# Ledger of designs, part 4: VHH binders against q96fz2

Target 1, 269 residues: q96fz2
Amino acid sequence: CGRTSCHLPRDVLTRACAYQDRRGQQRLPEWRDPDKYCPSYNKSPQSNSPVLLSRLHFEKDADSSERIIAPMRWGLVPSWFKESDPSKLQFNTTNCRSDTVMEKRSFKVPLGKGRRCVVLADGFYEWQRCQGTNQRQPYFIYFPQIKTEKSGSIGAADSPENWEKVWDNWRLLTMAGIFDCWEPPEGGDVLYSYTIITVDSCKGLSDIHHRMPAILDGEEAVSKWLDFGEVSTQEALKLIHPTENITFHAVSSVVNNSRNNTPECLAPV

## First folded at step 3 (VHH; framework vhh_etentamig_d1)

Design d41
Fold by ESMFold2-Fast, scan of step 3:
Structure d41 (fold): chain B 269 residues (1-269), chain A 120 residues (1-120)
Amino acid sequence: as target 1 above (269 residues)
Amino acid sequence: EVQLLESGGGLVQPGGSLRLSCAASGFTFSDYAMSWVRQAPGKGPEWVSGISGSGGSTYYADSVKGRFTISRDNSKNTLYLQMNSLRAEDTAVYYCAKEWGYSLGYFDYRGQGTLVTVSS
């Protein structure tokens, strides 16, 4: 997974992340560094994306089922990296293969510290290889959406008002991630960065691409992945598998250029 | 497989009362907020009431506040809606809905519905 859409305004995104803690109390996640959130229809590695993580990472005695939402850099920079420029990292940490996550030091160490997060997106993009041509067909891939009379379908939404109705009730894609904290050797702010765990594609996506992000389908899976205070690494890894509860549609080549940041990037062709 | 089965609807006179029930199966009932949503003939769905997984928090639409009471019994995997002082405008099919977050209309499954008719 190398391209996503996460364009919701901060307030809409926050409401879309409403949840219940372990005791059934209704909550909204508390923001950390909200001004670093940059909405976009076309997010690439090295940009910031919002992630959910346990409040216990920031407060020693916090309830581990309570959630923080924070922007993090896409592309995990390990805590042990010694150079001053993260772009000099020799390893590709945009994605982390589920089958080797416990073998790679860059991922094993933060995972052992409970540094699990849920990466939020409207959906993600993949490019289908077409036989007999070098052209690739992009697809926007996302959770099936619940239709209410206040929400229009993407195909029927041709005005700003109708698009707002679609997004007010959008179910965000929730992907399993691992994050780490890196302190610049010459001083400066701590960098929080993440990787998306990947698995083999489900049957429904196999004709588009051979890999997919590990999707956490529903609040039970999301809660268990985040709750490093009660759920061990071994138990959490049981949540990492392909999911069939996903849908997609073809989009135009506008999305190919990561500089394009418009609704046309995810509109059906 | 998630299943929600509503019951308790029927014909009632204005000012009367009905108690709706929803039997849930196929998921860990206590982990999810639940809602009641209604749809009147020729109109779209209207969120009526919601309850947290523990039952500790309840929410109501202004149109039903003070007349309806939502409750749940997690030991029986059952959701309830006690409807008092019923009015003609309460006539609708009532749906039990499993929510994936706190918000009006945010639910990932609903049942088949039960019809409530308030008429003289």
Scores: ipSAE 0.000, ipTM 0.125, lowest interface PAE 16.6, mean pLDDT 83

Design d42
Fold by ESMFold2-Fast, scan of step 3:
Structure d42 (fold): chain B 269 residues (1-269), chain A 119 residues (1-119)
Amino acid sequence: as target 1 above (269 residues)
Amino acid sequence: EVQLLESGGGLVQPGGSLRLSCAASGFTFSDYAMSWVRQAPGKGPEWVSGISGSGGSTYYADSVKGRFTISRDNSKNTLYLQMNSLRAEDTAVYYCAKDEYYTWGFDYRGQGTLVTVSS
């Protein structure tokens, strides 16, 4: 997974993340660095994306089931990285393979510190190879959205106008991530950065791409992944597997250029 | 397999012009959008300009709009950036990037071409 959409205004995104803590209290996640959140239909690696993480990462003795929402850089910079400039990191940390996560120091160390996060998106994009050419067909991939009694379900044939009406109640895609904290050697603000864990694609996506993000389907999975105070690394990793509970539709080549940031990027074609 | 080789940078005075080139190989050039990305001393990467595979659509950062022109020659597998009315703040290493999700940001990991705007 190398491209997402996360375009909701901050207030709409916050409400979409309403949750219950372990005491059953309804809550909204508390923002850190909200000014760094940049909504976009076309988010690429090295940009900031909103993630959920446990409040316990920031506050001593906080309830580990309470959530913070924070923008983090996509592309994990390990805490042990000794160079001054994160752009000098010589290997790709955009994604982390589930089968080698405990073998790679860049991911094993933050995972051992409980640095699990949930990466938020409207959905993600994948490019299907076309036979006989180097062309690829982009697809927008997202959770099935609940149909209302008179609006019907979202379909590829639906007009863009029908899609615009759905955003008020959109179910955000929730992907399992690992983050780390890097302190610049010369001083400056701590950099929070993340990677998305990837798994083998499910049967439904196998014709589009051979890999998919590890999707946390539902609040029980999300809460267990985030709650590093109560859920061990070993138990949390049991949540990392392919899911069939996804849908998709083809989109235009407008999305191919990562700097195009318009609704056309995810509109059905 | 994929290779991107930037050239054309150099020292130029404010108000001057430079033309950057990127020679691409290892893929079907016309099937991919291409971009120019720059990194100024002490700053992070900044996207500068993009062009569709056919060359029919072009995009520019606000900081360069009206001064820079992106173009491509698909018969020669070459991407260009014509830079006019150069300013001191345009000083950076310029990188050519193949714009697709698996390679975005990594095709310009190489050498780049240095542009210095100084009197």
Scores: ipSAE 0.000, ipTM 0.114, lowest interface PAE 19.0, mean pLDDT 82

## First folded at step 7 (VHH; framework vhh_etentamig_d1)

Design u37
Fold by ESMFold2-Fast, scan of step 7:
Structure u37 (fold): chain B 269 residues (1-269), chain A 119 residues (1-119)
Amino acid sequence: as target 1 above (269 residues)
Amino acid sequence: EVQLLESGGGLVQPGGSLRLSCAASGFTFSSYAMSWVRQAPGKGPEWVSGISGSGGRTYYADSVKGRFTISRDNSKNTLYLQMNSLRAEDTAVYYCAKWGPLYSHFDYRGQGTLVTVSS
């Protein structure tokens, strides 16, 4: 997974992340650096995306079931990186394979520190190989959405008014991530960056691409992945597997260029 | 870009009170948990108190619990520490700091403010 859509306005995104803590209290996640959130239909590595993580990472004695939402850089910069410019990192850390996560130092160390996060998106894009051509067909992949009298579908959104209705009740895609914190050697703000864990594709996606992000389907899975104060690394890793609870549709080649940031990127063709 | 400016320290007698302030700029203040950290002469830094971004939760070291009160005014980007019943052992330079990941590092960038408690 190397391209996502996360375009919801901050207030809509926050409400979409409503949750219940361990004590049964209804909550909204508390923001860090909300002004660094940049909505886009076409997010690539090195851009910031919103992630959920446990409040205990930031506050001594905090309830580990309470959530922070923060923009983080896509592309994990390990804490041991010694150069001044994180863009100079020689390794691609956009994704982390589930089968080698405990073998790679860049991922094993932050995972051992409980640095688990949930990466938020409207959905993600994958490019299907077309037989006999160098062209690839892009697809937008997302959770099945509940159709109600008050909500629309992407395929039916012919006007700005109808497009707004599609997103009011959108179920965000929740992907398992690992983050790390890098302190610039010459001083400056700590950089928070993440990687998305990947697994083998489910049968429903096998014709599009052989890999998929590790999707956390439902609040129980999201809660257990985030709660590093109560859920061990070994228990959390049991949540990392393919899911069949996804849907998709073909989109136009407009999405191919990451500079294109319009609703056309995810509109059905 | 990130700036933290502590003030309010001074010389005070045992049993007295002081209110410290920290003016923050260059970041979204309400999004960060903040702490007060002190360093006594010849000793390492000691975490004193912390407050959540919203101000809804506060935390205190056992040595100051019941005597110190941390608070914040997000509309003014200012952190406060109300210190009551001061003791000689509270003598230190006080720094305000953002809490870092897993509390392994406090990002304290200010010059600090000196609190001296003596008769």
Scores: ipSAE 0.000, ipTM 0.306, lowest interface PAE 12.0, mean pLDDT 85

Design u38
Fold by ESMFold2-Fast, scan of step 7:
Structure u38 (fold): chain B 269 residues (1-269), chain A 119 residues (1-119)
Amino acid sequence: as target 1 above (269 residues)
Amino acid sequence: EVQLLESGGGLVQPGGSLRLSCAASGFTFSSYAMSWVRQAPGKGPEWVSGISGSGGRTYYADSVKGRFTISRDNSKNTLYLQMNSLRAEDTAVYYCAKLYPGWTSFDYRGQGTLVTVSS
């Protein structure tokens, strides 16, 4: 679980994240550092990705059900990290296993502080290992989508122009994350960074890869994961399990190189 | 967990009326705004109408203003859509959704109820 697509323009992404707070008021998430959002069809670890988190993390008396959207570095840098350069971190924090999250200090500490976030993506990529060859088949994995006027389904889109029309009402993938805040020892801006929680693959994905991100399916799950003011760590962790409500299609090898950032990365082959 | 079950659709002639119902369960119904969304064959979803949790505020798409009335009965966990002066272009599957008025990015909770306006 180390590659995603999140290509929507900022305004479109913001509207796709419309929600209701606890009082039933319609809201758009408020941006922090919107200039750091870089849309891409091919996001890798160490790049910034947009996440949702509770406004209460930033404002003492905020309603914990109100949401902020902020770009965060993919690859959690623990608050206790003492080096001046976060790239010198000795271990990989791109993903966090659900079964050992409470045993690893890097994840247990921020989780105990309520530092839960929802990682946003168009979908994610996984590479299917083919026996007897070093070649792997990439797949784009995403929520089932409502059909558009011109497509009977996503699989019916056979050209880049027709495929782009699918984005008009695209349902973003919402993955459970944990974030932390790191203060550079030499001064400077606080670094916000996240990890994606992973679980065993569902039956539908088992032939592609043995692990999947913990997907929060629907607004009820998203709101409970984010609302650290009302939902305890123990209750929130009950939301972390494999999900069958996903779909996928094979994509070309163009996606293999993380420098490629074009619609061809997620177009069906 | 969240379950929404639509009913009341059917075949009606232009100018006719239908009342749709949606039975909700699995959440505190009175705490959430609810909406009706429709989808005609081969078309994308269109938000039709929305109502606040208390029922104090209602919202309508321009295409249905003056013809449709949304309401709710929080004691029965039921959402309604009264449709009057129906037109051929109102033909669609109608879904109720735990969704704030104006949004179309959501998941449908049920199969919906088919409304066909034809002579």
Scores: ipSAE 0.000, ipTM 0.112, lowest interface PAE 18.8, mean pLDDT 83

